# VHH binders against F-box associated domain-containing protein sdz-33 (sdz-33), part 10

Target 1, 300 residues: F-box associated domain-containing protein sdz-33 (sdz-33), of Caenorhabditis elegans (q9u232)
Amino acid sequence: MATVPFPILCLPDFVLQKSLKLMGVVEHLCLSILSKNIKQLIATLKGYPKCFSFKFVPFTSLTVVGERFKHFSFRFDIDESSQNANLRSYTDEGTYITLTVPGFTVKHWIEHVAYVLCRNNSIKLVLWEPNIDEVYEIVKDMRTVEVVIVSSEIQSCHLLKLFPSLRYLGVYKAPISAQILTYNLLHLEVKTKVTLNDILISNCSNFSISGNDVSDKELNFFMRSWIKGSNPRLTKFYIRNSLRVRDPYLETVLFQNIDYIETHKKIYWRTFEISRPDGTKADVMWDPLYNSYFNMTVQH

## First folded at step 28 (VHH)

Design tb (from kc with R56Y Y101S)
Fold by OpenDDE, last read:
Order: sequence, then C-alpha cells, then structure tokens
Structure tb (fold): chain B 300 residues (1-300), chain A 122 residues (1-122)
Amino acid sequence: as target 1 above (300 residues)
Amino acid sequence: EVQLLESGGGEVQPGGSLRLSCAASGFIFSDYAISWYRQAPGKQREWVSRITSGGYTKYAESVKGRFTISRDNAKNTLYLQMSSLRAEDTAVYYCAAQDYSPLTGSYKYDYWGQGTLVTVKP
C-alpha cells in the first residue's frame, strides 16, 4: 500500500476547506508550499478573512495585518552568499518557527505570503535600505501603494516611475522633489524640512508635515493661496511644528486679509472657518502654544 | 459631579415667549459647545440649537428666526429665548454639553440635563 505522506491531501475539498479554516497562518503557509492545489484552495477560501495590509521592510521583516489575525510578523534569515532566505515566524513567547524552501529568496517569500494570505498584491514598503533598485527587483511584481522613506539617501523623484500605483508616501529624512509634491498623492507625510514653496506647489489630498517651523505668516499665505483656488484636491493639511510658538495668539497675522469665523475656543487651541469664493469651506484648528498644531480640513 | 439643570419651562399660549435656562456645574463650561434638544411626546429627540465654545450659533430650520441661543460663561449658564411659540414646540427641552474634537471636527455628547417641559396650548 503506497504510504500517502500527507493524509490531508486525500480529504474531499469540502472537508479540507473546513479544516483549513481552523488552521493558523503558519499552517496555511506550510501547506501551500507542499501542494499547489492546497495553495489555491487556501487563497480562495470563502468566508476566510484575508489580510488587508502587507508591510515589507526590505531584508528584515514582513508584517501582515488582517481581521482574523490582526498583526502577524515574519523575519527573514538571508544567506548572503546564495541570497536564499528562510522565513521565521515568532511566537509571543519569543520562540520561532522557521520555514525553509530550497531556492526561495525574499522575493519568493513575499509573493508566497501575499498570495496565500492577502486579498491583493498591494504592498507597503518601509525603506531603510538606500538601494532602491535592489528593493524594486524584489517587489516589482507587487503593487506598491505605500512607501515610507526613512533613509536620507533615497531620492524621491524616481519613486513614481518605479511605483506607478503609489498613493501614500512618507519621507522622513530625505528632501522631497518637486515631482513628488506636484503629484496627486492621496497622502504625503513629511518629517523633513519643507519650504513655503513646497507647500504651495503640493497637489496631494492629505498633506502632513512635522518637524518644521512654519510661521503664522507662511500659514496665512498658504490659506490665502488655497482660497484663491490652489490645490483643489486638498482634503487635509496638517502641520506639527518642532518648536512651540512663543508668541501669543496672533490671529491678526494668521488671518490677515482672510475672512474667517471663529467657531471654537479652548485654552490652547482655536478653531476657525474659512471659505473659497465657490462656497467651499475649510475648518482650521490652531494650537500654537501647547501642541504647535495647525490643521486645515476641507469640508465636503 | 457634572450636572446640567434646565429651568424655565411651563405653559404658554401660541405666539408667546419663554426663556429657558440651563445651569451647569462640575466641568469647565466655557470649553464646551452646548446644545438644546427637545423631545415631543411620541417623537424622537431632535436637535434645536447649538452654541459653540467660540460663541458660534446654529439653529434647526424649524426654530430659526424664533429661537435665540446664548451663554454666560461667568454664570455657567445656557439660555434659550423662545418667541412666536407654536403648538409643535411642545416638548421636553434638554441641554447637552458637547466636547469638540478639533482634528476630526466632531462633537461628543458628554453630559445631559434632565429636561424642562414646555407646553404650548391655547
């Protein structure tokens, strides 16, 4: 009698589906390696929640987030000589299981994990590595929709060419190119120095800036520019200054030549309403002393 | 303890006027937006008017031009001046203090009064 090495492979599909729904992430990944049929079955399981977030830190880790398992993180064990990689799944107790497939590289693993666990092939990249070309080779067959650039050595101007599906960009240390600023990103987060011109030419819907010192005069200019019709796609503009403003509330500066209504007042912050000639309104929250916040939200 | 206490309710004839008060205690009154709500018999509670911490006022269409909301922060008191009262204005009137989230632009209802009855009848 031919010993079937994997009895689970002999189960009818309906039984197998039920069984698979009771299994964890690691089991799914392992079984998917052993059988293409099972892999496909797992990937297409009805009623089985798939991950909606896939985060890749090149050469370091892979994190998937979903309804059922919340956060699940893997680490790569890479052989530098062969570029083969193992995948380590860590438990809460600090132990780990190593998944090994002969010939698998980091690229193979991310594709495998995405296929098995995720709804789509979307990926979030966190870039500590300055060599973006190497990273691109790994993720080129994925849909990169989010990128966070931590490295100061990466030029943002090339990102749009590499990642045409980019929607979210974080830039923490590197300078931001005009190409990126003028692009219609859904969300741009900047923690590096920006100029007033950078702000004025931006075409993103949600622009978040931190670690800067944007003056009330500059904010005034920005608001005036918006009122005149700049960036019609803007939904939110947020600034957290690095330094607290020492000057008292100077509404006369912030709203110079702007028609506004003060809507709320609290100890450390004020809110205002401004409007465009076309009737579009925006809510402005200003906290110069306590949190050093400026937030403008366009009303829809 | 946080407390909102409505007063000034009573019976009034159609076309008459009434002034409601809401005395607040136990929280920083000036930091909150405060609203009037009303609930008629057999109906759902409806929003009537709001005054923000900045003094900005809004009114339901049904009361616009007839009701005036105001506040005295020194006295921790909310007011509702009602004029040209109608039968449909008959309800228990409630005051509610709302914490405003400036980043989300949303109000959270934190505190409610017990209400005061206004009856408009011939």
Scores: ipSAE 0.547, ipTM 0.821, lowest interface PAE 0.9, mean pLDDT 90
Fold by ESMFold2, fold request of step 29:
Structure tb (fold): chain B 300 residues (1-300), chain A 122 residues (1-122)
Amino acid sequence: as target 1 above (300 residues)
Amino acid sequence: EVQLLESGGGEVQPGGSLRLSCAASGFIFSDYAISWYRQAPGKQREWVSRITSGGYTKYAESVKGRFTISRDNAKNTLYLQMSSLRAEDTAVYYCAAQDYSPLTGSYKYDYWGQGTLVTVKP
């Protein structure tokens, strides 16, 4: 249950505003469901930072990210027959309070939380069992800019039609499609199987691959192809948490038939520069510790 | 110490029924969404069904109307009632407790059981 000192609800607006500035996000949400006046005061409260990120896991949770990157997570308690939803607040200690508004659905909660707590209607979706059309009906009035597909296949054409503002896409366990690879994403993150051909056909600006087994010979082919003009939109390419043990003589295999300059050599990382014939340069970094075994950054 | 233990697998004739169980310990079961997955020989692991902490259920299209997911929070147990079983339902079935962590920006819990084999005879 929500707890708020009873006398605060009877205070004049100017005193209430001062009190509200001393309260946190969960307290604001609790108070915002008590009256339209309090809802409006919180939504327009001057000198109080609003949350800047809004994440939705359909039928499971809602998270807002506030000042100093503090996360506030809320879990849905949905009556399947009516689709009415209660919202349970999660604290650092794992304590839950329950927020109930008669007749509120998941969609009502999304709109309410965005209005009261957030500076914009941009939303991140984390999808792993969706009827995507049902999810769309819930979030269609939000600006969906990021989607992470965890556990299911969604038809790529349909996804891209429903969310035309999409700039960031993560694909974690489903096979990646050619439609996604060739789409003009700002950022594409893949934690599933990616082949050399998938890399070569990709059209995203920032491409992050995790848990993959791309060999030094395949990276050599990719870099030679890039020198010849492949991947023209590419700005950054990362392989994170590679499953492959890198050759300790990296330059002998990785840079075969490539003109390069080694720009930095330290025990824990080495950097190189390669160039296209037109003068476009890319920085290549090898970091053997972890998280960033291979980075290529194009100098645009 | 988190543990998920599947049971109830076995051989069954086409059209038959089985009830799978997943006993959970080492975490507050009632607060988590729990899923069933399956993996047939030579295929990728695929999602079957999920029940949220609030009791909302979802099913893969291939099992809708034949499988029912449920949970008993007093027993910390997840169930999958399987009926009208077909040869294509033959797989190792896994339960998984997964929750997105706002504190880390990733899944706070990603726990898997060892699996239980279901074989539907040809």
Scores: ipSAE 0.000, ipTM 0.198, lowest interface PAE 15.9, mean pLDDT 76
Fold by ESMFold2, last read:
Structure tb (fold): chain B 300 residues (1-300), chain A 122 residues (1-122)
Amino acid sequence: as target 1 above (300 residues)
Amino acid sequence: EVQLLESGGGEVQPGGSLRLSCAASGFIFSDYAISWYRQAPGKQREWVSRITSGGYTKYAESVKGRFTISRDNAKNTLYLQMSSLRAEDTAVYYCAAQDYSPLTGSYKYDYWGQGTLVTVKP
């Protein structure tokens, strides 16, 4: 149980602001639920660093990340019948505290925490929910900039319509659709099966693939296609393959019919440069000992 | 090592009931949101239900009102009570523990059991 310093609640705003600057995230949240005046003072504190990342796992947790405090995580305790929610966290002393506001739902907490602790109302979502409309009602007044989908029941085109500010999308269990692949995302992360054709039609700037075993022949085809002008928005492309021992001389398969310059050669990693005819260059980093990753970075 | 062991599968008449269990070891069970998935022959694995560390539950529309997920953190065990079973519920059922990374907002770990077969007679 947190105790609220009674005298601090009665201080003039100027003195109260100085006291608040000496406190941490948990203390700020505790005080912010007691008084609208204190809530406003914390939200507008001059010279106090605000959190720059606000992450939400619906019905499970909130995390805020800031330069001064690193990160703080809270778990929801939700009453299914009323939808009232409490937040639980550890204190610096290692004891749980519970923040309770009568009538607060998950939506109330999202809006409150973002207002008090964060630089803006941007959020990142991790979705298990098959019906994103319920989650959307919770977060619709926020700017959703990142989503990770882990349920196969979410409709891709519906998701993109609901979250027009979306910059980052992760797709883990759902089939990846042409609508997602061709969308102008800053970052697309996939852990579901993708084909070479899916990669070639993609329109994101940063494409990260895990849990797929893309062959050297397929990577060769991709690079030759990129040299001919495919994936014009691509800046970073990363594939994490299954770990296996490979013949170090398999580079002839990977770079067959590709003009390249080897720029760095170590037993742990090798770097190559390839170019488009228009002079655009890309750095390729390759694991010569194990086929654990392929990394291509384009200079635009 | 992390272990998830499903049990309680079997053959059942339409309209019947089964209770599946998932025994967990090698991790702090109470910290995880745990899910049930199923995979019918020739189909992609699909999500069935989830329960958070705090006990909040969610269900796929196809099983709402018929299936109940629960957990016993003292026994490190997840349950799925299945009622009013239909032929389309025939599948291998898996439990999965997810390690949510609050820092990245993404799943860092994805632990799966080997599955237990549920067969509903035609």
Scores: ipSAE 0.000, ipTM 0.350, lowest interface PAE 11.4, mean pLDDT 77
Fold by ESMFold2, last read:
Structure tb (fold): chain B 300 residues (1-300), chain A 122 residues (1-122)
Amino acid sequence: as target 1 above (300 residues)
Amino acid sequence: EVQLLESGGGEVQPGGSLRLSCAASGFIFSDYAISWYRQAPGKQREWVSRITSGGYTKYAESVKGRFTISRDNAKNTLYLQMSSLRAEDTAVYYCAAQDYSPLTGSYKYDYWGQGTLVTVKP
């Protein structure tokens, strides 16, 4: 049984490519499910930007992000009995469009969207449920590079074994574990409780902490420990304080028994410099009025 | 403001049934994945069940086959039908909604109700 081609499919290759470059994400996905030829053409379209980011919230949504795309989100409509899934997206006028392929599951959609719209099979996960085995079966053929854990529980050792390419990890609710703290991450974001000792044993390059009340005395201890050689892989340490902050950090407490230089004094911020004995330097700054942040950046 | 109000808790005999409701307001209910959690006295809060905006359901192993989650988007209400109840199901049950942003494709917020107590008699 022959498929009647759409008029765009009958155009010469040069004209067809120009026509496709005028279309958006939803149009490309719509066309890509109609014909294997147009699917391949869209996936290999010359001189057309592909998405930079591909986020999966299991059984809920897919989001593609790119320079031209901004953000496009698709929600799954899943028939539990058959495991067939449709993609649903909203138009600019506030209605929605449903994309249907007979027999497609969530896994089929992940692979299809990645092939058609993205530069590679890199994927970012947001995990709301503690069981990761079902999610792993869906994404095991993808390169998982970022995970954000929102659930109250996590199997830290199991997670790290399943996703060996992991570079970015966010832990928002679950208790932080030593396995995660000592793992060689490029970026670790923590919104759950963390102690001074947890900070000192961390092995990530960029460490971001939110929702913790870290005192100026604790930061003083951390900086003195860093000067003596702790956290040797750290390049950036950032604390984002809560809406209900305590007293502002005091310069005299923060730098007690630390040799430092004030390097910048601007109307809304100040920057300081501390050094290790080997000459390695770090820039330190914090919000002197509202205590909204503390930052230490190692110079390399 | 976002509000989640649980109801339907109470005392029940072992093997009995109970239906919990969560009335939602202050957001577009149909856009959210909604979850039930529970917390027994002296224990950590644990996940029970989740239903996505598209209707996909998932259950904790301890309640699978006994509990059924559902939603009525016209009434902005989430339900948990609990059957074959056991003493271990005694807990405060919480409704939680996940704020999903189409622009970022990520969950920015999770909203919680104040909970409803379920007591299964020994």
Scores: ipSAE 0.011, ipTM 0.457, lowest interface PAE 9.5, mean pLDDT 79

Design tb (from kc with R56Y Y101S)
Fold by OpenDDE, fold request of step 29:
Structure tb (fold): chain B 300 residues (1-300), chain A 122 residues (1-122)
Amino acid sequence: as target 1 above (300 residues)
Amino acid sequence: EVQLLESGGGEVQPGGSLRLSCAASGFIFSDYAISWYRQAPGKQREWVSRITSGGYTKYAESVKGRFTISRDNAKNTLYLQMSSLRAEDTAVYYCAAQDYSPLTGSYKYDYWGQGTLVTVKP
């Protein structure tokens, strides 16, 4: 553990509080372990960076993003035999200090860091070929609101049960189940093959798809479906297709049987407005040639 | 060098008509949304009308039905046809070119003209 002057523990609270304000993250983490009183004092410090993001890469790292995008980066040094872990706190220069607490596991560190730096139990998980059950045991006492899965072997359907507070899900290599698609996620991001049916049954507010080849005809059908009232929760629908040569000025297929207004145009992209009978409008950005983008944003 | 040059301002009687022009140079005019703004004496500058790069037009409520915005990309020129002019339309009129971000749906004002004075008085 980092050098902590023991005498500081004997200081009056008002002095200690002043001292704590002058200390860095590593000192706060260390002192918080040594004294419950200090831990409480730190929790009450005004102006302490609020955590905007608490990212956990299982068995690898923690990243905390505070106010003004201040980053705190940690890595785990795990003893596989005992499952005890040390915490390496990294500086912007790439150097690190190792924090060692006998008996501390990854779970202990996550909870401790979250308490001290974030003052909340919200967590973002980035999963690289993880054992979901093992990860769950580590984070079960926290509120997992975001999960990113970068694995072709992980089924994401049970995640909804494990993480009831899940709002954002990224799945980059695994198939997406109907359960996930129909769930009321705030944001669903996929880099896997999806069908038109998958798109049509989706119930997320923000749906982002990449690595597909959705035709103009299919997009037309999607828009028509939306116009008819599908997915009232939809705020944004984004697709990045594989690159292909297209005529960006030929919108006949894309907007077949759809009333639309062209709003903007540049050399590679055009924007349009479509509307539902109820008056709800959406902006459509179409870049078929250069970036192969389709983006529909529902107006609020 | 980027330039927006307004013209066509002058004095007109209430109920009269006036046509403003804004000549643009130094940038790809057709890629920009362009707007008319006006600033009356002692008042804040207010938005009047916009025509997008796609030709879509919008108007402030105060000028709807009376003003018509149009553009000629071949001439790099923006127009504002004003009719049924009122005393409250008296202002310096400015044209502005705005870059549109399609993914964010936002406009960024990039360029402004020097303005042309319109005075509506008996």
Scores: ipSAE 0.572, ipTM 0.830, lowest interface PAE 0.8, mean pLDDT 90
Fold by OpenDDE, last read:
Structure tb (fold): chain B 300 residues (1-300), chain A 122 residues (1-122)
Amino acid sequence: as target 1 above (300 residues)
Amino acid sequence: EVQLLESGGGEVQPGGSLRLSCAASGFIFSDYAISWYRQAPGKQREWVSRITSGGYTKYAESVKGRFTISRDNAKNTLYLQMSSLRAEDTAVYYCAAQDYSPLTGSYKYDYWGQGTLVTVKP
């Protein structure tokens, strides 16, 4: 006996589409729980904005950014005894609506929200919790493309195994492993201590370092290494030092044994162009005094 | 008040030379890249040459080897030495001061002059 379809599905398509478009996120999430068919319709709703980012802070929050940077904020209310979780959908005003589905865990909610709002299973993880294995169990069926490690207890060396789709990595407190450095990440952000060797062995496209004190001599070595052909994938190298250089006008150390052209000059910063023998060029911005940073962008 | 004032324009024969000047005031001249533009009658304005705050120079292909851009920061003046002038060089020449954003690698033109007319004819 053909099960009577969910009544709303009996509406003409144009009416149904119009009605669904007038509904908010909470309504979409609720309807999607009630009917798998409706869930599919909502996920494929014409004109529905695509998800730009899906950020999961384990056991705390879920943030979805849609097109035009619309933010949807959720929090988890977890029952520790049963591991069941409620989802709190927050408004811009700070109020929230609680969604409860019997038997739903954090994992269920993440997958549900991702399906309904993002039409994909990609996820950004922000790891404050030290237990990465527990987090993995939650997100293992999704595609983790970005991870930010805030905890000092999490070792980065395990991340590539856990998250084969990893493209973006932030390491804020924990030591960074050679395995990660040599991996072809699109973006690596490090706020922990980094050595010159770490920089030289890196194979990421975009490398950002903060909270370190990389000397002009070390930067010189880096540039020389790049000129010699190191990290052909490099598009951007950025360092913000903690220390300020005393003489912002002395480029003799920075460009020792490097052919360079000064392209721009202001009071606090200077820009330069350097080149590889193969013709590849890079723009170097140097601000030793005011911002205390070095930026090298490879020209395409 | 910010001001860019072009001078040195005039009539010259083909193959001749002319030196344009652009006097700047009202802003920190040395911090800006400065460019020459020109607009021929009935045509769109086109970029001719640029000199950066670091003294790096670039030229349009049409003027390369014939024109030389330079600047005197002490005098807040931009120059364009034009040689081997051609009929197609006839245009109103404008100077423009452009701020450079090192983080984005982009230029923003902030100030324009009124232009000076260069006419190349037999």
Scores: ipSAE 0.537, ipTM 0.816, lowest interface PAE 0.9, mean pLDDT 90
Fold by ESMFold2, fold request of step 29:
Structure tb (fold): chain B 300 residues (1-300), chain A 122 residues (1-122)
Amino acid sequence: as target 1 above (300 residues)
Amino acid sequence: EVQLLESGGGEVQPGGSLRLSCAASGFIFSDYAISWYRQAPGKQREWVSRITSGGYTKYAESVKGRFTISRDNAKNTLYLQMSSLRAEDTAVYYCAAQDYSPLTGSYKYDYWGQGTLVTVKP
């Protein structure tokens, strides 16, 4: 097992601070529960700029993203009768480290981790079951900026009311609703059925659609509508992992009745430019041999 | 503005070697995870390999032990050293710059190159 060396706790504050800066997420969290002085000292470090995520199913966990895209995941062991929670982290040596603070609930841990490790109070939620009210009570003092919904049901109006700071939303199994589509999101990712009308009414800045079968004729209509002023907040539109096999010689369908400039042509993908009457331009990448990829990027 | 340009493709006999390069511009290359993908004619694009900004590598099982991914952050260049090439490795190879989204818990496919063709003779 790994333990905090007793001599490090005896160091003068300036030496301890230098030593703490050399440590990672797990060491900081372990040390932060040992004393109020160490907790405060760790909190004065710059912390990690990116939000951490909380997953509430199949077991409640949190993840902190550290340097070089390294993820540090902690599982909560919750006593259902008392609601006391311990944090468990899998060590590099193949064992769990369990962190215990008497009386801490999941909410206490979230507040503690945010205080000592995060530059801000922004969180991501990953929801496998629609138990939004219980989740909200745990995270209501945090700024929820991202939600990914994996469940087959979604309470669209309720979700948006509870999380007014929401900027990123993923909908992976539930039918997409007009309430979500028209909400002013920075990013909307949908892995369920999306119709052309759903695309046209959307109000997000970055719209990603996966696992869909949007035809070239539907993309043509979307682009013509965009040229006429639809989707005024849109900056990026992606179609990925399309199930449709596309004929690479159907570019005349895709750009029918559209004034465009082809900016690049290779055997496997092509780039175009289209414009609105007000001079706003969009770059379109169309990959007919890799038909799971279509990208429109709007210049604003 | 963002550009990814693959090169180094060509024709090779079975068992031969090739080194692919991907020159990047228009973004902070050192901050991105960069990947190789490939697409054989008539097939869907498949992931081959990825290297993080810190240099950690991951490979698809079909190429593990035969392909080596690397990066030179000073030159903004990604490499794929391919050895022991087989006919089934024939494909257009693409590089992609991807960022891990801490908010979604997944990689974004932000930028793609235009591809370089690798042909391994039967």
Scores: ipSAE 0.000, ipTM 0.178, lowest interface PAE 15.4, mean pLDDT 74
Fold by ESMFold2, last read:
Structure tb (fold): chain B 300 residues (1-300), chain A 122 residues (1-122)
Amino acid sequence: as target 1 above (300 residues)
Amino acid sequence: EVQLLESGGGEVQPGGSLRLSCAASGFIFSDYAISWYRQAPGKQREWVSRITSGGYTKYAESVKGRFTISRDNAKNTLYLQMSSLRAEDTAVYYCAAQDYSPLTGSYKYDYWGQGTLVTVKP
């Protein structure tokens, strides 16, 4: 049992603020449910750093990231019949605590934690075969900036309409759609099959692909297309391939009909430079030992 | 609910085989390197094997050639096929998930299962 002694609640606000600055995130959360005055003091506490990242896994957990990248994870204990939720965490003493507020649902906890502990109402979602409408109802008053979705199917237009502030999207398992590929994302991560045409039509700035075996000939065609002006918004492109036996002909195939300069040899990576006719350059990094990745970063 | 749940433990004769499973939920399984650890009575927990998100496998010397790690990302399940079991393999076996992303830098987020007991009869 991690109960806060009642005597601290009797202190004048000035003295209480000094005490609060000496406490951690879990203690702040515990105190914040005791009264509206304490909640507001913690939320507006001057000179105390707020958590800068908020991640939600629906009906499972939430995580905030604080000073020095310390992660604070909380698990939900949900009564399915009432939808009332308790919040669990471990204390510094190595015991777990349960936080209870009568009538609080998952939505109430998300809003409360964001208000008390976080700089803003931005939220990152990790979704497993979700009911998107149900998730939206929980987070609609938050600014959803990142979604990672693990699902056999995705209603792409609906997802993008519900989350207009979306800048980061991870798509795992579902077939990738043209709607997502052409959407103006800052980051797109795909862990499902991606064709050369999918790569060429993409409009994201940073494109990460894994769980695919994009061929050397397809990468060659992509680079030649980029040199001719394709993917004008692209700044970073990364593919993680399955590990393979070293291919002694990879450099010849990969750079066929491409003018390039090898710029550095590193113990674990080789780097190359390619150019568009207008002078725009890109750095290409390649794993010569295992052919496990391809990375292209546009300069400027 | 973030969870790793081991199963498939039991009693087996020397030289026998077992297959352990670790069912994962509440996180993106394919993002993680997943490992098996074991702890015999009175001994420290020791690493057994690991499989990366890309499928690369590595084994402790004591189990090489006898144990095979694998993963099924569609079922969010990690496996350990154990063969030629010996009395010294008797332990509680744990799975653990470790976060790795080459694009965002490496951070370790450790999730551990509750363990499953493997007993090899003398």
Scores: ipSAE 0.000, ipTM 0.186, lowest interface PAE 13.8, mean pLDDT 77

